# Designs tried in a protein design chat: VH-VL binders against NAD kinase (nadK). Part 247

Target 1, 268 residues: NAD kinase (nadK), of Syntrophomonas wolfei subsp. wolfei (q0aze0)
Amino acid sequence: MKIILVNNRFKENTEKKAQEIAGQLSALNVEVIIDNGLDEPYAGTVDFIMVLGGDGTMLRAARRYGQRAIPVLGVNMGTVGFLSNIEINELAEYLPLILREEYSLEARMMLEVAVFQQQSLLTRVFCLNELLLRSNSPRMLSFALEISGQKLEPYRGDGLIVSTTTGSTAYSLSAGGPIADPQLDAFIVTPVASHIINKRPLVVSPEREISLHLLEEREAIIGIDGQIKMDFGAENRVLIKRAPHPLLMVNLKAKPFFTSIDRSLQRQ
Below, E stands for the ipSAE of ESMFold2; O stands for the ipSAE of OpenDDE; V2 stands for 0.75 times the mean of E and O plus 0.25 times the DockQ between their complexes.

## First folded at step 17 (VH-VL)

Design PP17 (from NN6 with light chain L55M; framework fv_ixekizumab; at its last look DockQ between E and O 0.88; V2 from the best seeds 0.78)
Fold by ESMFold2, look of step 17:
Structure PP17 (fold): chain C 268 residues (1-268), chain A 122 residues (1-122), chain B 112 residues (1-112)
Amino acid sequence: as target 1 above (268 residues)
Amino acid sequence: QVQLVQSGAEVKKPGSSVKVSCKASGGTFRSYAIHWVRQAPGQGLEWMGGIIPILGRADYNQRFKGRVTITADESTSTAYMELSSLRSEDTAVYYCARGHTWKTTHGYFDYWGQGTLVTVSS
Amino acid sequence: DIVMTQTPLSLSVTPGQPASISCRSSQSLLRDIGLNYLHWYLQKPGQSPQLLIYMGSDRASGVPDRFSGSGSGTDFTLKISRVEAEDVGVYYCMQALQTPLTFGQGTKLEIK
């Protein structure tokens, strides 16, 4: 059996813990590959991915491995997250179930993002939460949104978020988007500080193709899951589709989504 | 309680096709592979293939690959097996079964349908 | 394909006496993590198969402790310490290590 351990290379305690867990797994004849972000993603066949850390570490794991149809378990290292399933101090209790594959899965839609310069593909990335288009200057953007070839009236403002339902509780929420059930597949399109008063968030079929481009030269940025940044200008366009595969999240403990957001809303 | 209910018995002519349904209830449909196993009269069990509903991917016994299509509909929690180009040798009881895991390997079948008799005769 | 061979193909047992069924695979069913992907099913007369033993030795829910599974790798055994009338039927082993999943020929258990 082969497992990838994904951890955060910028936290020394997390690195030490990953090595300890790797040693425990190796004693059970589990081959362990540690992914701390320094190297290219492991390209070989693996049975399981264990993410040690919070939602940010899960987002990196999803981008690197989410299209490979591999179960991914979020193991919380001390912060309350939306994407972890068990706590680190519970791992020993659940390890027999992991090895015996006695768990269920929850599918989470991902975005496929392709950025072009004119007709040339520059990059293709996958993300779990959202793509952000935003201004990189004090000036607002003027940009076009197309949904399956249907051109909407131009947007003016600070930018636009295209998120998954999983991403509905991230940046999209802060920008005024709805909270969505992660079991639904949909795009959520949320304007950021729109100058056009009738531009409300849109909930869009996951079968649609979403395209963005600038209508005038401005310094802009494409952000992916708040972790990847790309310059974006008038010669660029971005195409967003549902990714071919969902992220396969492991369920070992009940993860009550709706009761969790009730508690969060009561705190606000 | 998990339960698998299959469609009723069918009588078919050689060269035709049959589509058997398997409706699951009482559990999470998408998380577990659904397998199809057949049993000819007086014979043992033969695995035909299975589907991973969460991925929409089916794996087939190569013996049936060109004649079997296995699908799943998450909205109705129903798996389907369609067998084409029927021969008299395809007369059997066809079972669906749920594996304990999401993929088509490693699984033990903890729940079985009642079986569907398909008779191929001219 | 992994070939599964059961012996005997038929058993006739006096009530209260033990029974033993052997299942042999053409290649090892043991993964390096110590798990055997060998499962046993019982098909009672007129019924669908039902899970009896999984992973070589674990009893399914509701299965009496007079049933036990043992063995590893290529050789597996199902034992019934004291056969009862309700145990009649056909017993199948199945490997799930790789596709296609394959069954043994079956062992018919009857009461004398």
Scores: ipSAE 0.686, ipTM 0.852, lowest interface PAE 1.8, mean pLDDT 91
Fold by OpenDDE, look of step 17:
Structure PP17 (fold): chain C 268 residues (1-268), chain A 122 residues (1-122), chain B 112 residues (1-112)
Amino acid sequence: as target 1 above (268 residues)
Amino acid sequence: QVQLVQSGAEVKKPGSSVKVSCKASGGTFRSYAIHWVRQAPGQGLEWMGGIIPILGRADYNQRFKGRVTITADESTSTAYMELSSLRSEDTAVYYCARGHTWKTTHGYFDYWGQGTLVTVSS
Amino acid sequence: DIVMTQTPLSLSVTPGQPASISCRSSQSLLRDIGLNYLHWYLQKPGQSPQLLIYMGSDRASGVPDRFSGSGSGTDFTLKISRVEAEDVGVYYCMQALQTPLTFGQGTKLEIK
């Protein structure tokens, strides 16, 4: 059995714990790869991914490994978030189940984000939460939103968020987006400080494609899961689709999403 | 508790196809692989294939040489097994079974359907 | 494919007496983490197979303690300490190490 431990190199406690867990797993003849984000993602076949930390670490793990259809377990290490399933102090209890592969999986839709320069693909990224288009200046953006080829009225504002249902409790929420059931597949399109005060978020079928481009020569930024940043100009276009594969999140411990929303959000 | 309920008996002509359904209830459908196992009269058990509903990906026993198609409908918690180009040798009771793991390997079958008799005769 | 070989293919046992069934695999079913992907099923007459023993030695829920599984690697044994009338049927071992999953030939247990 081979397991990737994903931790945050900037969090010493997660690194130390990763090493400890690696030792324990090795003693059980489990091959362990530690991924602290410094190196390229491990390219070999693995059976399980364990994410040590919080939501940010999970987002990174999802981008790095989510397309590989590998079970991903979030192990919370004292942080507040929505993407961890068990606590670090519970790991010992659930480890036998993990090794025996006695766990449920939850499929979480991811985004496929493609950024183009004219007709050339600049980058393609899978992400779990959202894509953000925002102005890189105090001035508002004017941009075009197309959904399945349908051109909406031009948007004017600070930006736009295209989020998964998983991401609905992230930046989209702060921007006034709805909280979505994470078991539902959908896009959530949330305006950021729209010039139109009553501009409403859109809930869009995962079968549709979303396209964004600027309508003016203005500097903007594309953000992905709050961790990837790239410049975005009038010559660029972004295409957003449902990723071909969902993130397979391990569910060892049932978590009541709706009953815990208030508590979780209050802590953030 | 988990139950697997299969479709009724079928009588088919050689060369035709049969599609058997298996509806799961009492559990989380997409979290477990669904397998198909057949048993010819008086014979042993033969694994045909399995599907990972959460991925929609199926693995097959290659001895069937592409004649088997396994699908799953998550909305109805139903798995299907279609066997084409039927032969007399395909006469058997076909079982669906749930694997305790999400993937098609490493798991054991903790729940079984009641079986579906498929008779292939001229 | 992994070949599973059961012995004997049939046995007749007097009630109250013990029974033993062997299952051999052409490849080791022992994973590096110490798990044996060998499972036992019982198919009673006119019924669907039912899980009996999993992972070589663990009894499924509701299975009497007179049933026990042992072995590792390529050699496995199912034992019934005291055979009862309700134990009549065909026993199958199955490997789940790799696809295709494969079964033994089955062992028919009858009451003498």
Scores: ipSAE 0.792, ipTM 0.894, lowest interface PAE 0.8, mean pLDDT 94
ESMFold2 (binder alone), look of step 17: mean pLDDT 92; pTM 0.952

Design PP18 (from NN6 with light chain Q98Y; framework fv_ixekizumab; at its last look DockQ between E and O 0.88; V2 from the best seeds 0.79)
Fold by ESMFold2, look of step 17:
Structure PP18 (fold): chain C 268 residues (1-268), chain A 122 residues (1-122), chain B 112 residues (1-112)
Amino acid sequence: as target 1 above (268 residues)
Amino acid sequence: QVQLVQSGAEVKKPGSSVKVSCKASGGTFRSYAIHWVRQAPGQGLEWMGGIIPILGRADYNQRFKGRVTITADESTSTAYMELSSLRSEDTAVYYCARGHTWKTTHGYFDYWGQGTLVTVSS
Amino acid sequence: DIVMTQTPLSLSVTPGQPASISCRSSQSLLRDIGLNYLHWYLQKPGQSPQLLIYLGSDRASGVPDRFSGSGSGTDFTLKISRVEAEDVGVYYCMQALYTPLTFGQGTKLEIK
């Protein structure tokens, strides 16, 4: 059996704990690949991914591995979030169930983001929470939003968020978007500081294609899951679709979404 | 409690096709592989294949050489098995079963449907 | 394909006496993590199969403790410590490590 352990190299406690857990797994004849973010993602066949940390570490794991149809378990290391399932002190109790594959899965929609310069594809990334288009200067952006070839009235403001339902409790929420049940598949399109009155958040079918481009030259950026930034100018456009595969999140312990909303949101 | 309910018995002519349904209730449909197992009269059990509903991917026993198609409809929590180019030797009871895991290997079948008799007769 | 061989194919047992069924795999079913991907089912007359033992030795929910599974690798045994009338039926082992999944031929247990 082969497992990837994902941790955050900038948190000394998580790196040491990852090494300890890797030793425990190796004693059970589990082959362990540690991904602390320094190296390229492991390319070989893997049975399971264990994320040691909070929602941010899970976001990186989802971007790196979410399209490979590999079960991913979030293990909380101290801060309560939306994407962990068990606590680190419970891992030994649940490890036999993990090895025996006695768990259920929850699917979480991901975004496929393709950024172009003129007609050339620059990059393709996947994300779990959201894409942010925002101004990188004091000036507002003027930009176009298309949904499956349907052009909306131009936007003016600080930017726009295109979020999954999982991302509805992240930046989209702070910008005025709704909380969405993560069992639903949808895009949530939330304006950021819109100059145009009546630009309301939109909930959009996951079958649609969303396109963004600037209508005038401005310094802008594309943000991915709040963790990756790319420059974005008038020569660029971005296409957003539902990713081919959902993130397969492992469920070992019940974590009721609706009864836990207030506690989980206090981390934002 | 999880329950698997299959469609009723069928009588078919050689060369035709049959499609058997398996409706799951009382559990999370998409998390678990659904398997198809057949049993000819007086004979043992033979695995035909299974589907991973969360991925929409099916794996097949090569002995059926493309005659079997296994699908799932998450909106109705129903798996289907279609067997084409029927022969008299395909007369059997066809069972669906739920594996304990999301994939088609490693699984033990903790829930079984009641079985569907398919009779292939001229 | 992995061949699963059961012995005996038929078994008559006096009520209250023990029974033992052997299952042999043409390849090891033991994975490096110490798990055996061998499962046992009972098909009672006129019924669908039901799970008895999984992963070589673990008892399924609701299965009486008179049923036990043992063995590892290629050789597995199902034991019934005291056979009761309700235990009549055909017992199958199944390997789940390799595709296609394969069953043994079955062992018919009868009361004499």
Scores: ipSAE 0.699, ipTM 0.864, lowest interface PAE 1.7, mean pLDDT 91
Fold by OpenDDE, look of step 17:
Structure PP18 (fold): chain C 268 residues (1-268), chain A 122 residues (1-122), chain B 112 residues (1-112)
Amino acid sequence: as target 1 above (268 residues)
Amino acid sequence: QVQLVQSGAEVKKPGSSVKVSCKASGGTFRSYAIHWVRQAPGQGLEWMGGIIPILGRADYNQRFKGRVTITADESTSTAYMELSSLRSEDTAVYYCARGHTWKTTHGYFDYWGQGTLVTVSS
Amino acid sequence: DIVMTQTPLSLSVTPGQPASISCRSSQSLLRDIGLNYLHWYLQKPGQSPQLLIYLGSDRASGVPDRFSGSGSGTDFTLKISRVEAEDVGVYYCMQALYTPLTFGQGTKLEIK
């Protein structure tokens, strides 16, 4: 059995814990790869991924490994978030179940984000939460939104968020988007400080494609899960689709999403 | 209580196809693999294949040479097994079973359907 | 494919007496993490198979303690300490380490 431990190199406690867990797993004849984000994602086949830390670490793990259809377990290490399933002090208890692969899975839709320069693909990224288009200046953007070939009226504002239902409790929420059931597959299109006061978020079928481009020569940025940033100009286009594979989140411990929303949101 | 309820008995002609259903209840459908096992009269058990509903991916016993198609409908918690180009040798009781893992491997079958008799005769 | 060989293929046992069934695999079913992916099923007459023992030695829920599984690697044994009338049926071992999953031939247990 081979397991990847994903931790945050900027959090010393997660690094130390990763080493400890690695030792424990090795003693059980489990091969362990530690991924602290410094190196390229491990390319070999693995059976399980443990994410040690908070939502940010999970987002990184999802981008790095989510397309590989590997079970991913969020192990919370004292942070507040929506993406961890068990606490670090519970890991020992659930380890036998993990080794015997006696756990349930939740499929979380991911985004496939493709950024183009003219007709050339610049980058393609899978992400769990959202794509953000935002002005890189105090001036508003003017941009075009197209959904499945349907061109909407031009948007004017600071930007736009295209989020998964998982991401509905992230930046989209702060921008006034709805909270979505994470078991539902959908896009949430949330305007950021729209010039139109009553511009409403859109809930869009995961079967549709979403495209964005600027309508004027302005400097903007694309943000992915709040961790990846790239310049975005008038010559660029972004295409957003449902990722071909969902993130397989391990569910060892039942977490009632709706009853915990208020508590979780208050902690953030 | 987890239950697997299969469709009723079938009588088919050689060369035709049969599609057997298996509806799961009492648990989470997409979290577990669903397997198909058949048993010819007076014979042992033979694994045909399994599906991972959450991925929609199926693994097959290659001895069937592509005649088997396993699908799953998550909305109805139902798995299907279609066997084409039926032969007399395909006469058997077909069982669906739930694997305790999400994978088609490393699991054991903790729940079984009641079986579906498929008779292939001229 | 992994070949599973059961012995004997049939046995007749007097109630109250012990029974033993062997299952051998053509390749080791022991994973590096120490788990044996060998499972035992019982198919009672006219019924669907039911899980009896999993991972070599663990009893399924509701299975009496008179049933026990042992072995590792390629050799496994199912034992019944005191056979009862309700134990009549065909016992199958199954490996689940490799695809395709494969079963033993089955061992028919009858009461004398």
Scores: ipSAE 0.818, ipTM 0.910, lowest interface PAE 0.7, mean pLDDT 94
ESMFold2 (binder alone), look of step 17: mean pLDDT 92; pTM 0.952

Design PP19 (from NN6 with heavy chain G56D, light chain D32T; framework fv_ixekizumab; at its last look DockQ between E and O 0.90; V2 from the best seeds 0.81)
Fold by OpenDDE, look of step 17:
Structure PP19 (fold): chain C 268 residues (1-268), chain A 122 residues (1-122), chain B 112 residues (1-112)
Amino acid sequence: as target 1 above (268 residues)
Amino acid sequence: QVQLVQSGAEVKKPGSSVKVSCKASGGTFRSYAIHWVRQAPGQGLEWMGGIIPILDRADYNQRFKGRVTITADESTSTAYMELSSLRSEDTAVYYCARGHTWKTTHGYFDYWGQGTLVTVSS
Amino acid sequence: DIVMTQTPLSLSVTPGQPASISCRSSQSLLRTIGLNYLHWYLQKPGQSPQLLIYLGSDRASGVPDRFSGSGSGTDFTLKISRVEAEDVGVYYCMQALQTPLTFGQGTKLEIK
């Protein structure tokens, strides 16, 4: 059995804990790879991924490994979030179940984000929460939104968020998007400070494709899960689709999503 | 408690196809693999394949040479096994079983359907 | 494919006496983490198979303690300390290390 431990190199406690857990797993004859984000993602086959930390670490792990159909367990280390399943002090209790693969899984839809320069693909990224298009100046953007070939009226505002249902409790929420059931697959398209006061978020079928481009020569940025940033101009296009595979999140401990929303949101 | 309820007995002609259903209840359907095992009269158990509903991916016993198709409908918590180009040798009781893991490997079958008799005769 | 070989193929036992069934795999079913992917099933007459022992030695829920599984690697044994009438049926071992999953031939247990 081979397990990847994903931690946050900027959090010393997660690094230390990763080493400790690695030792424990090694003593049980489990092969362990520690991924603190400094190196390229491990390319070999693995059986399980443990994410030590908070939502940010999970988002990174999802981008790095989410398309490989590997169970990913969020292990919270004192942070507040929506993406951890157990606490670090509970890991010992659940370790036998992990080794025996006695756990349930939740499929979380991810985004496939493709950014183009003219007709050339610049980058393709899979992400768990959202794609953000935002102005890189105090001026509003004018951009075109197209859904499955249907061109909507031009958007004017600071930007736009295309989020998964998982991401509905992230930046989309702050921008006025709805909270979505994470068991539902859908896009949430949330305007960011739209010039149109009553511009409403859209809930879009995961079967559709979403495209964005600027309608004027302005500088903008693309943000992915709040961790990846890239320049975005008039010559660029972004295409958003449902990722071909969902993130397989391990569910060892039942966490009632709807009953915990208020508590979780208050802590953020 | 988990239950697997299979469709009723079938009588088929050689060369035809049969599709057997297995409806699961009492648990989380997509979290566990569903397997198909058959048993010819007076014979042992033979694994045909299994599906991972959460990935909509199926693994097959290659001995069936592509004649088996396993699918799952999450909306109805039902797995299906279709066997084509039926032969007399395909006469058997077909069982669905739930694996205790999400994968088709490493798991044991903790729950079984009641079985479906498929008779292939001219 | 991993070949599973059971011995004996049939067994007649007097009630109250012990029974032993062997299962051998063509390759080791032991994983480095110490788990053996060998499971035992019992199929009683006219019924579906039912889980008896999993991972070599763990009894399934509701299985009497007179049943025990042992072994590791390629050699496994199912033992019944005191055979009862309700134990009549066909016992199968199954490997789940890799696909295709494969079963032993089955061992038919009868009461004398």
Scores: ipSAE 0.838, ipTM 0.919, lowest interface PAE 0.7, mean pLDDT 94
Fold by ESMFold2, look of step 17:
Structure PP19 (fold): chain C 268 residues (1-268), chain A 122 residues (1-122), chain B 112 residues (1-112)
Amino acid sequence: as target 1 above (268 residues)
Amino acid sequence: QVQLVQSGAEVKKPGSSVKVSCKASGGTFRSYAIHWVRQAPGQGLEWMGGIIPILDRADYNQRFKGRVTITADESTSTAYMELSSLRSEDTAVYYCARGHTWKTTHGYFDYWGQGTLVTVSS
Amino acid sequence: DIVMTQTPLSLSVTPGQPASISCRSSQSLLRTIGLNYLHWYLQKPGQSPQLLIYLGSDRASGVPDRFSGSGSGTDFTLKISRVEAEDVGVYYCMQALQTPLTFGQGTKLEIK
C-alpha cells in the first residue's frame, strides 16, 4: 500500500508531525511519500492521499492529484475549515479503517482552466475553489463573459470569480455570492465590484463552458484557488469547464455542513 | 438496512439482449461499487464485472468479450447490467452485490440482490 | 487470472461435529500491510449468497462464532466448530486482490 502525505512546511510547523506519521505508517508496512510542496508531484501509483493541515493544503493536493481518482483525506492540524474530516489526534484510531478501505467517498467538482494566448494554449490547471480574474492596477477592467457561446453584455469592474460549489464559502462569498451545498455540481459566477448595477451572481450548469477575455488592454491577473497567479492581458482568453474527474474526498467521520456553517466561517 | 432489489425474471430468445436492474436503498449509492455475479443452474458463482458509480466507470470480466454493459443512474440509485447476443448457456440467475469499497478490487460483498432468473430458449 | 481451488467439493457432516473447508489460491492474496483479500460466502438452498468471513478471518455481522477463518497468502481454511442444520448450503471463497474477481468451485455442506 502507498500513501502520499501532503503538508505545508510553512504552516503550524507540520514537518515533524508528518515524519512521525510516516514512521507510524512505515511500521505498518505502508510505503509513504511526503509532499511538502517543494518537489514535483509524485508521479507513481498511489492508493490514498492524506492531507495534514487546513483548507489551503487541501487545495494544493487537489490541484496536484485531484484528476488521478485517488481518495483524499483531510486531517485537521488545529484550525477547522471546510475540507478536513478528522482531527490529527484521531488518526491512530482511524488507521485500521483506512488500511481496510472501510470509508465512504464524497465527490467534489473541480474546474479545468485553460489559458490561451491568441489560439495557443499557454497552460492548463485544475482547481477546487475558484478562478479569479482581477485588475492588477487602480483602473477597472472591461471584459467579456461567454457561457456556452452566449455572449453576455460586457462587464466593467474589478473582476470576476468563477467558483465551484465547494468554493462558494471562499472568495465568492466575500464578493457577494451565495453559499452553496458542496454536494451540488455548479459554477457560481460572482462579479467583483461591478460598475454595472445589474450584474448579479449567476449559478450555471456544470455542463457549460465559460470563457473570459479583456475588451481593453489592462494589467490583470488570473488567480487559482488564491494560491497561483498568472498575468493576463488583452491577447489572452481563459476557458473554464468542469474537470474530467471530481476530487474524491474521504468520509470517515460525519461532518455536518449546514449546522456548522457559521462556526466554520468564523474559524477560517 | 442496505437493500438491493432486482428486476423480475426474463425469458429471452437466442441472439437477443436482456437488461437487469438493481435498485439500492438504505446507503450512499455513489460511494460503493456495484458488482454483477451470475450462477448457471447447478453451477458456481462467476463475476461478470462491476461499476464504480462515483467515476461512472465499469470494469468487466473479459470472458464476456464486450457482450456485457454495466451502467449506473445515481439519480435513481439503480445499477444496470445488459447482456447481448444471448446464448442458451447464458441461462442463469444474475445477482447484483454491493462491495464495501468504492472500487472493484479488494471489496467483500456484504449485500446481495435477490437474483434475476434469465432463461434463454426458443 | 487467479485460480481458486476449494477442497472438498462436497461434505457430509453429523450434526454437532466439526467441518473444515480449504481454499487455495494460485497467487498470494496477502498485501504487505498484513491483509488477505480472501472472502467466504454461504449460499443456503434457494437463497442469494451471504457474506460469512472477510479479509481471511473477520466474521461478518450476525455470523455465529462457531465459524472461523484462518490462513494466509495462498492457503485458507473455513472451520465450523459444531455444524448445525441451518449451516446446509454451498460455501464459496472469493479472491478480491485483482480483477477479474474469482470464486472457488464451491463446497456443498450436507447433514448426515
Scores: ipSAE 0.724, ipTM 0.874, lowest interface PAE 1.5, mean pLDDT 91
ESMFold2 (binder alone), look of step 17: mean pLDDT 90; pTM 0.942

